VHH binders against EARP-interacting protein 1 (eipr-1). Designs and how they scored, part 36

Target 1, 362 residues: EARP-interacting protein 1 (eipr-1), of Caenorhabditis elegans (q9u1q0)
Amino acid sequence: MSECLMFGMDCEARCMTSMTADEENICFLVGTNNIKNDKNQVNKLFMDPEASRLMSKTFRHPAGEVRAIAAHPTKSTILATCTADFSSLGGTHSITIWNIEEDKRTLETVSRLPTEQVMSCLEWEPNSMKCAAMTPFRPEIQLLNMENGPEIVQNLKIPLENEEDEMFSATWSPHHDGNMLGVTGGRTAWCIDCRTDNEYLKIRDAHIHRTISMDFNPNLQHVIATCGDDGYVRIWDTRSTSSALTSLHPHAHWVWSVRFHPVHDQLLLTGGSDASVVLSCAQSVSSEQQIEFRDDEEEEEDDDLVEKLQDGQLERIDEHEDSVYACAWSSADPWTFASLSYDGRMIVSNVSRKHKYALMQL
Key: E = the ipSAE of ESMFold2; O = the ipSAE of OpenDDE; V2 = 0.75 times the mean of E and O plus 0.25 times the DockQ between their complexes.

## First folded at step 23 (VHH; framework vhh_etentamig_d1)

Design u5 (from l6 with A97V; at its last look DockQ between E and O 0.23; V2 from the best seeds 0.00; counts 0 for: pae E 4.3 > 2, placed apart)
Fold by ESMFold2, look of step 23:
Structure u5 (fold): chain B 362 residues (1-362), chain A 121 residues (1-121)
Amino acid sequence: as target 1 above (362 residues)
Amino acid sequence: EVQLLESGGGLVQPGGSLRLSCAASGFTVSSYGMSWVRQAPGKGPEWVSGISGSGGSTYYADSVKGRFTISRDNSKNTLYLQMNSLRAEDTAVYYCVKGSREFLKGYFDYRGQGTLVTVSS
């Protein structure tokens, strides 16, 4: 729990992603919200494998603030941002695909789609050139084809109960060949089939006022997690949505992000406005096989060397001093995760050895 | 559906005061968090002050704390920003937005025309 690395930026930042195309190196991308419009940057944060230290490369972002960031699923030199350029009053906004220019330490425009609104969510489907974008203030999701630049191919209307409630997040399901999108807005979470323009299902009143984020269990196609402004994380069976399978209460303030571990689905990573990051366990509703001794066959028992995980909080990181808006698991190391707070502090943490070894033998 | 009408801006000398108003329609101001956001030329939007829907708790950016006061009048469905001890760096277009600090931190959304405050000798 004492093994974490910190990097502080000079300015506010709200969005972070792992570099999903790089499965060899621990690497994260962070975009800035620098009030000095021409000083905005994308920071590439990576671990030096020889020194076990966090390093940074800064790339100038010439289109103003970075309001969302998405890594290209297969090319580690390509990324997309939702941009807000405030060189003029009211701003000029876009979704832009960039090529990383290592020599110049800047981003070269590959293609750009001007937008009428500042988009604050950009989610690249991990196995295709499909992308979802949204703004909190419109009850709609723009579906994009990114193949030859961002092109709007569909606009999904979201039936918010109160039209003035905010939209919060969009997340692609890993279980439906890139055709299902999880969406949160108001107090509700939706799973929507993009092919039919129909709601697939909804979970009403998942949180007291705001359902802020959701994620899909990577191994159980009917299990999702939600988080909200009540400090709770709830796990749901989408086939029976009248009550949660389980509820965890890791935060004392709004929970902004919930992410299943990409392999060990008993692990949930959350970050919130209480300035904390929590690693929680939901073993009881996970896919992982239990290590059990109900078999007739003789099996050597060595219980003192392996601790069994239980539901609840495993680890808590209190090293942030501002709201934690983003959390991500590493694409390169299953035991590494990162968190970003609004004041520009990034923390890279490892699952403790105790819990790692329990999971490897689970 | 939601409409916000900002007013009360103008030219003022350093050290002076102004009171901004935001008349709301299409929703009840006291039921939601409300905020003031400003944008200076060539800069991104900056959250200035907010008031919670329930309980009426008030919050301020460090740059304005002690000088600005947010309030609301439920009978008029109106949000106010009293600005005292104005400085040149307070020069900006001020916008009234529906939303809490946590949601709007680092974000500015067009809602109305705003009201221009200019602090100059």
Scores: ipSAE 0.318, ipTM 0.694, lowest interface PAE 4.3, mean pLDDT 85
Fold by OpenDDE, look of step 23:
Structure u5 (fold): chain B 362 residues (1-362), chain A 121 residues (1-121)
Amino acid sequence: as target 1 above (362 residues)
Amino acid sequence: EVQLLESGGGLVQPGGSLRLSCAASGFTVSSYGMSWVRQAPGKGPEWVSGISGSGGSTYYADSVKGRFTISRDNSKNTLYLQMNSLRAEDTAVYYCVKGSREFLKGYFDYRGQGTLVTVSS
């Protein structure tokens, strides 16, 4: 088992993101969600390569609870949070852009947009100044321009199946030039074209219970993954959604996060309420499998029995003691990933050498 | 301005009863799901009970089921939690929350300042 590094924060936490702007260092941002308003903070966690230790820089978050966190795509000193401030008898909510003052260990407010409702999802489009914000309580996604401060530029209506259904997630597709958004609500997953507000895809009853998260295959434009409260991860072909291409059951309870590996799309990272993180293989529906099928149609001969990874669980991390709310691949190292549990524990892990070599056909 | 004001907390002996109240202002409680959550010393927050916006459904954590009752008075725009057969483990700050039972997922937008309930002999 590859050496896992652990760091425990002083507060509960539910949201994390990889620092995409830093391609050299393994860095993650974590926002805390403590009921004690003044104790909330943003933590920058980074790996010290020399010490093989996970280090943390803590920044007070004066706007209360961090409900969502997003890193600026290109600026390592800029982040945005969805805030819930309960310092007064009433609560106030916002989307706030912060400047990280590392030397002072403070977050400075760059700009703030007050919101009527709390946002629980904030996703920064990797190649633009666009963000998607989502609240569980409203059947819509807000698109924001972040260039001169958070500004709502578009509201995407989501046609939830039931009035009681809640919204759960929004995620940008790496395809379609930043114009495609994946959305989950109730038991349904959508892909929406932001330019036209049209539903590109609708998967009704994607899960037996609630559909909590989704992600896009980085290599195949027509492949998505969903996870939900039924404990399953399902991979879909957007061209035909009558049935899933394949279903994985990596968790004993609810699956709250699913993430494709950014390069090796046969790998999926999941976190769940069973306090586990699972690395799964879906080779049969990956881009690598498709290439093999194409090659096999042309070249009969070469029997080289490359031990192909089989579909299913490759690795499991059980070191968390509470529900895993978030997991993310490192932007700096494709073989490193992080997970966050409710109790504020972060674990940084590596894909095992065995699986790494198997994937690289070495 | 949305406000939630909890009251009714205090010291009670094991087996005793308390009734918590949450006076809401700035919105109508009958239009939203409401919940009670609690935080014991040294522990994370725990969802206790919820009532649907329609009022037709009530939900309880296993730890309080059969002992606690959530209700609301629409005319007073107030949420209640009747707590019976109180135990030492019920000791916590209790918060009124505007939001669904999915508190653990952060599906709430407002909460009160809390009221302390201490169960001790």
Scores: ipSAE 0.496, ipTM 0.805, lowest interface PAE 1.3, mean pLDDT 92
ESMFold2 (binder alone), look of step 23: mean pLDDT 79; pTM 0.812

Design u6 (from l6 with F103W; at its last look DockQ between E and O 0.17; V2 from the best seeds 0.00; counts 0 for: pae E 10.7 > 2, unsure alone 62.7 < 65, placed apart)
Fold by ESMFold2, look of step 23:
Formats: C-alpha cells, sequence, structure tokens
Structure u6 (fold): chain B 362 residues (1-362), chain A 121 residues (1-121)
C-alpha cells in the first residue's frame, strides 16, 4: 500500500502551492485563513532530506489571512500572497511579495500593492514575471508585472453572462509561451489569449451549475479538463466544444481541484467536498499510446508484471475529514502529490507501486 | 455584486439587549455559511457566531455562549444576532460575513462594513 504522510495545522487553510523553484526537494507552501489576524502563517512543508518524514517550518504572515499564495518561479526564498488584513476597521487587501526569513521565522515585505477587493487567485506564470490575480466578485482578471513589485498592467474582462455567478479559478497554459490563461466562472470555462484582449474560446455549460476549476493537458495543446459542482471531471477538445471527449465521476460532491500529471497525461488528480482525493485515469484521451503493450511488442515485456491501465478510478485517499480545496503534484518528484483540506490537514501521498510500474512500461 | 449591510447597533447599558441584522444581496443566505465577527477598538477581530448553510447548525464562541443567538430569515435574505445580557467587553464593531457553501469554520469570502455596539453606563 502507498504510504501517506500527514500534517495538521491548528487553523483553517485553503491555499497551497508547490515550491516550483526547488526541483530537488519535495516542498509545499500553505497559507492560513485564521480570523484571529495575528495568528496567520505560511507553512513550509518539506521532506527531511535524511529521513522519510514530513517536516514543517512556520513563518508568521503579518498581513492577515492568506487568500492566495504563489511561489516565485526561480527563487525559492520569494513568495507572493493575496492578503486580507482585518487589523483595522473595514479591512485592507493587498498583493504582497515576501522574502522568507528562515532565522526569524517570519516573512519580510519586499513590495506591496493595495487592492480594492481581496484577490482569491494568484497565479505566477512559470517562465516570466507575469502574474494573474482574480476576485470571485468581478468578471475580471488583473495581469501583473512582478519585476519591480506588483504592478497592474492589464485588466482582462471576462464575458460572464449572469452577474450573480462567481469566478472560480485561473491557470496558465503551458502551450502558448505564457500568453494563454484558462479561467472558470459560472458554468463556463474560457481560454483567453492575453495579447488580443478580446479573443477567447469558451466551453459553455461544462458543469451543472458551477465550473470550479480547469487544467491544461501538458502534452496535447487542444485538451483540457474541467471539474465542477456535479462531482464530474470532463475532458474537452477545445476545437470541438459542444460535447466532452469523456466524463469521469470521481466524487459524490463538488470537485474543487483538477490537475493533470505533469508527464503522464492519462492521470488526473482531484479533490472534493466529499473529503476524498482521487487519482483517475483517462487513458482513452491521453497522448500515450497503448501500442507498446500489444502482442507485437510482447517479447521484450513481462506481462505477468504489468497491468494495462483503463479509464476510471485508480486510487482513492479517504484520510481527509473536511473538503479538499487544493491538490498539487510535486515539482521535485513526479510520483508525489499533496492535498489540503479546509480543517488544515495536509496529506502527502505517492502513486502506488502497481500503477507506477504500469505507467513506466507504457 | 455581493453586499452585506449590518444594522441595529447603538448605545446600550450593561445587562441590556440588542438585535443586529445583516441584509444580504447578490447571493442566497441559506446557501452559505454565515458568521458574525467583532472587533473592539484597538484590538484584533474575534469570531462570535456562525450558522451553517446546510442544516442550519449554530456555533458560538465561548465568550458569548448562552447570551447570543444567531438566526436567519430566508424569506428576507437576512441574518440576525440576538445579543442579551450585554457587558462592557461586548463593545465592538460587529461584522456580518459570508462563508463558502460548506464552511463550518471561520473562513470568509466577504464581510460588510460593520455596525457599532457600545455597552456603557
Amino acid sequence: as target 1 above (362 residues)
Amino acid sequence: EVQLLESGGGLVQPGGSLRLSCAASGFTVSSYGMSWVRQAPGKGPEWVSGISGSGGSTYYADSVKGRFTISRDNSKNTLYLQMNSLRAEDTAVYYCAKGSREWLKGYFDYRGQGTLVTVSS
């Protein structure tokens, strides 16, 4: 059985990111949502390099609640948060770039941009100093240049048809040189070219009431996944959006996060309000061919050791006791992933050896 | 646009009562967890009470248990806080806060501008 490592924070948390600048060590950042303003933290969760044990370093976050967190793409000592600071009447909101002070166990402000509303999404484009920020309450994306501190350089208007609907997520496409942003809101997913301001592709009615998150296939530029309040994960070809390529039903409640595996794009990691994390397979719509498993290739393979993967659920982690709002693959190890539930429980898990072996034989 | 408007604050003597109201617009109150949060002058915020979206379960901070009652009227899209046996330490600005649909703990997507409650002789 695959081993899980657990860490419990003493307060609520909703946002997590991998330390993308550190490709050698398994490391995640988690920000807290403690209404007691002075109790908020950023937790650095990492594997002990000499032991198989999940370790934590806690850094005081002096700007209140962490409503979004993003790691600097090339510097492991720099991070950004969207903050909600209620130390004064009416509260204040900002996007803040921090330097991690390991010895003091605190975050030192590098630069700060006040915002009118709290931003609940902050996504650093992995190859540049571009960042996208979003509030659920306005159909807009703020594009930021982070080079000399956070600076709003563009506002992308999202054509949300019902003003009562909320915006949910944004993520950068790996296929368009940092110029394509995937966005979800209401029942719709958009792929938006940031250079053209008004050119976009949309998938209407991707889920029953809410399209909560999406991700881009890392190998197939026209394939995306969406998830929503119907418990489904749907795979789409952006060239033909009237129907999904396939639908998976991994959860009994809202799905908050969907992430393709960064290499083996048949694997999808999801977390939901049913307190579960599911590793699903969508082999039929993946870039990987099953041709090497055919009898013509049998002489160099030992079929007694390899099971062919099929569409559907591969693994389920039921060790959370609250809604799972965030899932992420490790930047350092392709077989490691993390999940975070609202009660502050973080679980670090590995793909089982059975499925790892089957994938390495493809 | 989500809006929360608190009202019902004012000056009251120790031992008195007040009822706070929070009129919500831009969302359905019964679909979300809702909370009251207070901030005394010069102090940090304190979660006071919450009510879940599903099932209507109610929760209270130890400092107010037995004295305060949270409720909502779904036909008026309004959240209430009945405050009885008020003490000087209850003096604060009280905020209404909207949570996520599954919240049972103090995370909030939005809070209003607040209403001042002053408990003084």
Scores: ipSAE 0.000, ipTM 0.375, lowest interface PAE 10.7, mean pLDDT 83
Fold by OpenDDE, look of step 23:
Structure u6 (fold): chain B 362 residues (1-362), chain A 121 residues (1-121)
Amino acid sequence: as target 1 above (362 residues)
Amino acid sequence: EVQLLESGGGLVQPGGSLRLSCAASGFTVSSYGMSWVRQAPGKGPEWVSGISGSGGSTYYADSVKGRFTISRDNSKNTLYLQMNSLRAEDTAVYYCAKGSREWLKGYFDYRGQGTLVTVSS
């Protein structure tokens, strides 16, 4: 098993993001979600290569609970949070952009947008100043321009199947020039074109229970993955959604996060309420499989039995003691990933040498 | 302005019962999912119970299932938590919150200041 590094935060936490602006260092941002309003913080976790340990820089978050966190795509000193401040009898909510003052160990408010409802999802589009924000309590996605402070520029109505359905996630497609958004709510997954507000894709009853998260294959424009409360990860062809291409069952309980590997789309990272993180292989529906099929149609002979990875579980991280709310691949190292459990434990792990080698030979 | 005001907390013996109330203002409780959450001394927050906006569904944490009952009075715009067979481990500050889904425990629009429940012999 590859060496896992662990760090325990002082507070409960549910949201994390990779620092995409830092391509040299393995860094993650974590926001805490503690009922004690004044105890909440943002932690910058980074790997010390010399010490082979996980280090943390803690910043007080004066706007209360961090419900979502997003890193600026190109500026390592800028982050945004969805906030819930319960210092008053009811509570106040916002989307706030912060400047990280590392020397002072403080977050300085750059700009703030008050919101009527608490936002639980904030996704920064990697190639622009656009964000998507979502609240579970409203069938709508807000698109924001973050250039001069958070400004709502568009409201996307989501046609939930039932009135009691809740929204669960929003994620940007790496395709379509930043104009395609994946959304989950109730038991349904959508792909929405933000330019036209049209549904590019609708997968009704993607899961037997709630559909909690989704992600886009980085290499194949027509492939998405969903996960849900039924314990399954399902991979879909957006061109035909009558059935999933394949289904994985990596968790014994609810799956709350699914992430494709940014390069090797055979690999999927999942976290769930069973307190486990699973690295799964979906070789049969990956871009590498398609290439092999294309090549095999042309080239008969070369028998080189490259041990192909099989579909299923490759690795499992069981060191968490609570539900895993978030997982992410490192932007700096494609073979490193992080996971976050409710109790504020973060684990940084590496893909095993065995599996790395197997993938590189493909 | 949205406000949630909890009441009904106090000292009770093991095996006893309490009824918590949450008076809501600034919104209609019957239009939204509502929850009770609690925080024990030295522990993190725990989701306890939820009721859907329609009132047709109720949810409970395993730790309180069969002992606690969540309800609401629409005419009074009030949420309730009937707590029976109380245990020492139920000692906590109890908060009323807007939101009902158990997996979204801790994700609420609004919450009150809480009411203390102490279960002790």
Scores: ipSAE 0.020, ipTM 0.470, lowest interface PAE 4.6, mean pLDDT 90
ESMFold2 (binder alone), look of step 23: mean pLDDT 78; pTM 0.811

## First folded at step 25 (VHH; framework vhh_etentamig_d1)

Design x1 (from u4 with G50A; at its last look DockQ between E and O 0.49; V2 from the best seeds 0.00; counts 0 for: pae E 10.7 > 2)
Fold by ESMFold2, look of step 25:
Order: sequence, then structure tokens, then C-alpha cells
Structure x1 (fold): chain B 362 residues (1-362), chain A 122 residues (1-122)
Amino acid sequence: as target 1 above (362 residues)
Amino acid sequence: EVQLLESGGGLVQPGGSLRLSCAASGFTVSKYGMSWVRQAPGKGPEWVSAISGSGGSTYYADSVKGRFTISRDNSKNTLYLQMNSLRAEDTAVYYCAKGHRYEFLKGYFDYRGQGTLVTVSS
């Protein structure tokens, strides 16, 4: 049984993010890939006060397709997109910072950096004005300072093993003061310290053909998750990369996104080309501590023991009808998450009461 | 280096037919969706058609649906557009375009060629 709120858009979309600066309201941003350049939009999707309906506001995106979207970490009226505009020969592409004009239902340009190629990844470091940007076709990550508009300050070279391999994703580590970036490309995941050009840690052959995404455990500084085209999610200790700590098999097709819960690191959210969203538990390799309260030190039956969630699938959402390319946890409510499929269907879901209760230890 | 070379354009009468070709090189062509885009004199570009890397899925703009057929031959690294029942408004420079590696969707491309002119007039 799935408890889901669904919203359909009339055009294709691939990118979604939570509005990280708004900790009070459940809100997500979705960018479109409309073939008509002047019809592209950023949709703000939010819950009504009764939390029973998914509502939307549509803002024009005048710079063509939205190929990536990032929310400003502290200002809920500012967002950035990677734009693609093919109306002229060779195309006009950019990384653009926008101000949301709520009353006019449009995005107004704050600043723009033209780019030679379409960038397909944009990740704003949550505690700074740093962003990472990437195109799949070059083994490079561009680091940007966003403070006075997008400015390239560093280019990280990624040592892909094969010339034909593509880059897939980048994400910031929460553990290194904004100095470590996780990157996937080919069959490999890297953890790169941005302060040194030549120091990186890699997990080779993390998936059979493609390592598509990764995320950092929010509570364990040496633990990451990867996902790939084999339908697996693997959890790794970066200090011992010869084998995974554990493997989960939540999908029957490519897994496009993997995200730890931002607090309860036993929870993993994934979406894939099998049109499903899976909430999985990796309790056995999580940071969870069990606090046992006993009347005395005798080895007797404890009435204070709390049942642990078991490793494996907790919940599966089968309400999508196309590949799920993006998943995100809400920044406002720790039990809410969203998923987006290419056909423009967005689903907002809650962790079931059963699993929420077990995690809250009430 | 990615190269896309269009050919097969020319002058044709209304109601006539043309077949456009695009020779692709510099990448593993079968891994990418491909599309046709056109630009009429003095107008902005218009997406025309797209085809998946395998050729299993095809997509068409409403203005050409039923008249144009996109196809590909991955053994020859070639994309085709069969254009039937041509009208004066089909007059444009036609470009083939390379899509993103894991994208074969309409209007989603990273490179395009120099184009081939199709002129429909009496």
C-alpha cells in the first residue's frame, strides 16, 4: 500500500530539488525540458496547510531548458539553473542565478555565466557559496563561487579509465567543511578533497557498467552509498574499498538516484528506470545506537528494548509510469520525500507510521 | 571530434519528397539519440523529429507528423529523414543533432551540424 500525493505536469522534466532555505514549508522545485524554448518553467510544488493536497505555482524560465536546478542555501527567493538554449547556431548555454518573482510568476536574472557546453549537474554546497558543475562529456568538475554571480575558481580533473566513459553525478560531503566532493563516472566513484589537485579516493567497479549516483552517510564520515545500472545500491567504507559493506538490490533496472535520509542514516531513498521508488533500510551498517534501560544489572529480560528495523526494502512506490530520475528528502519535514519521473509526474510520499515510529523510538 | 554532416537537401516542388542524410562520426553513434531541427529564413529554430539510440522509439512535431519519417542505420553511423508531401512552409535549413548519451528525447541535444537547405517552391 502506498500513501502518495501526485501531481502531473504537461511536459518532460528531469531535475528536482527541495527548497533548502525553507525549513517551515514542504516545497520542491522542478525544471522542465520543453521542446518549445519559450515554454520552459520552474514549478514550485508545495503542500497546502492541511497537508492533503499537492499545490503548484509555475514560473517562466526564459533561458530555455532547465538541465539542472539548485536552491540557494539561505535565501528561499534565489535559485540557480543550468540552461540550454538552442535557438542560435552552436547554442547559448549558461549557469544562471535567478530571483523568483512570485507576483509576476517569472524568474528574473540576477547573474549569468555563459558556458561552452550544456552543464547537466549543479550542486550548491549547503553551507557556502560554492557550487559544483559538470557536463557528462568531459572528465572535469568546475567549482564555482556564487557570491558575486557564478565564477569558475577551480577545475578538477577526473581520471576516467576509458575515453568513452561519461560523468554522471556530483554531491557534496557533509563532513569536510565543504571541501570534499563525491563524483561518479564510468564504473567508478571518487571522493575528492577540493583543496588538493592530486589526492582522491576511488571505488573502482562499484557497479557492472555504470556508477550513476552516490551519497554520503550524514553521520559516518567514511561511509558512502552508490547506485548503478545493475539495479544495486552498495554501501562502502572509504577506508577499505576492496569490497562493499553491504549490497541491496531494490530495482530491476538502472538506479538513477540514491539519497541517505539526512538524519536517520539507516534509510536510503532510490529511484530507477523500473518506474519505482524504494525506501530501503541498511540498519546493519548505520550509525544507530541502541540505548538499553534496565532496572538493574542482572541479565534478565528487558522491557525497554526497542525493535530494530531490518535490512532490506521497507516501502515501494509503484505509482510512476516512466523512469524516476530524481528523488529528494524534504528540507522542512524529515518524513517527507519526493520523486520525479521523466513524463512530468511528481509524487510526494511519507515514511509510513510503522517505520517512522520505529525510528523515533517513542 | 564530433562531426555531423547533413546532405540530401535541394529544390523540390510542393507535394514532392526528399530524403535527408546525416553522417555522424567522432562518438559511438548507437549510444545516442539523434534528432532533426530546422530553421526557416528569418525565423527561430523548430524541432522536427527525434529517434532513440537503438531506433526503437521515434518522435515527431505536430507540423510534420504523418509526412516525415526519421530512421537510422547504426552500422553506417547515419541518420535519415524521409520527407513526403512537402509544403512551402517546410522550406528551411535542416540540421541533424546529437543528443545526450542517456537521452534520446525530443529537443535534447549537445551538438548540431552545419545543415542542408530544403527549398519547396514551384
Scores: ipSAE 0.005, ipTM 0.407, lowest interface PAE 10.7, mean pLDDT 83
Fold by OpenDDE, look of step 25:
Structure x1 (fold): chain B 362 residues (1-362), chain A 122 residues (1-122)
Amino acid sequence: as target 1 above (362 residues)
Amino acid sequence: EVQLLESGGGLVQPGGSLRLSCAASGFTVSKYGMSWVRQAPGKGPEWVSAISGSGGSTYYADSVKGRFTISRDNSKNTLYLQMNSLRAEDTAVYYCAKGHRYEFLKGYFDYRGQGTLVTVSS
């Protein structure tokens, strides 16, 4: 049984990110979104490897609710949040860059960009100072330069199929030198080239109801995964999107997050409104399978019975009591992942030894 | 531009009733979850009630359950809060709030109106 560590925050929360700048420690940032503005906080959760304990450092978030959170790619002391403060008329919203003062347990404002609408997605491109910001209520993605404070440099129009459709997610491709965004809205998934504003990919009706999240395969440039409120995860070849390469049904309700494993692209992590987190295997469409096909043409002999993982559910975490809004792989340990539910429960889990060994062909 | 204009507040005696209205503009109320929140003097905001975009689901805080009723008139693009059996502790500024289309969680909204004052006093 993979040891799950749990931490309960004092407030509701919907957003979480891995601290990519810290390669040595398993660290996650969580933002809370409580109606009481003064109660909102950012929590830095980190695992003490020696004690197998989840530790937390809490920072007051003075800008109200945290609706999205992004870690600086290279600076462990810098984070950005999408904020919502309803202490004033109509509410005030912003994208704010913070400096983490760990000794003082405070967040210091570095820079702030007021936004007209509440932003619900903030994704920092890992190799640049660019962020993508999204609001459900506008058919556009804002690209920001974060180097000298949040500055909108580009608005990407998203051609939603219906006026009533909402935007749900934006995700950077690990490919294309930071110039490709995956976007979901309504029932559609897009890949958009930020340089040209051109639609590289459009998957209409990727899901039966809503397409909520997507991710890029880290190893295969033409493979993406989508999830939606039909309970499915679908993996697509961007070269031919008439049908999915494969479909998984890891959840009985809405799937709100899908994330490829950063190294082993046969593994997908999902979280959903059914309060579950699922680790799924899609070996049949992974980079490992492609290698086998290439190798089988040359090397006939070593049929060594490496129990190949089969497509489907590998592990399920049911310890959440509320909808899972976010899942993330650890940047420091590829076998560790975290999940966050609405009630502020964070669970840090490890891929089971069984599956780990199976993947490593040990 | 999204606008929410609350009305109907006033002075009422304990046990009395009041109906609040929220006129919405810039969006269709039937497409979004709508909420009432209140803030009593010296206290933080409290979620009171919510209605789903479809209108099929209503939610109430425990403190107002059985006494308050949230509704909407799509033709008027207006949200209502019928408040019965009012108590002194119901004294607050009541705000209308626009939520998300698919999220009906308590206290989760994008815009909030100016509010209307409800005073329950003998």
Scores: ipSAE 0.774, ipTM 0.901, lowest interface PAE 0.8, mean pLDDT 93
ESMFold2 (binder alone), look of step 25: mean pLDDT 82; pTM 0.847

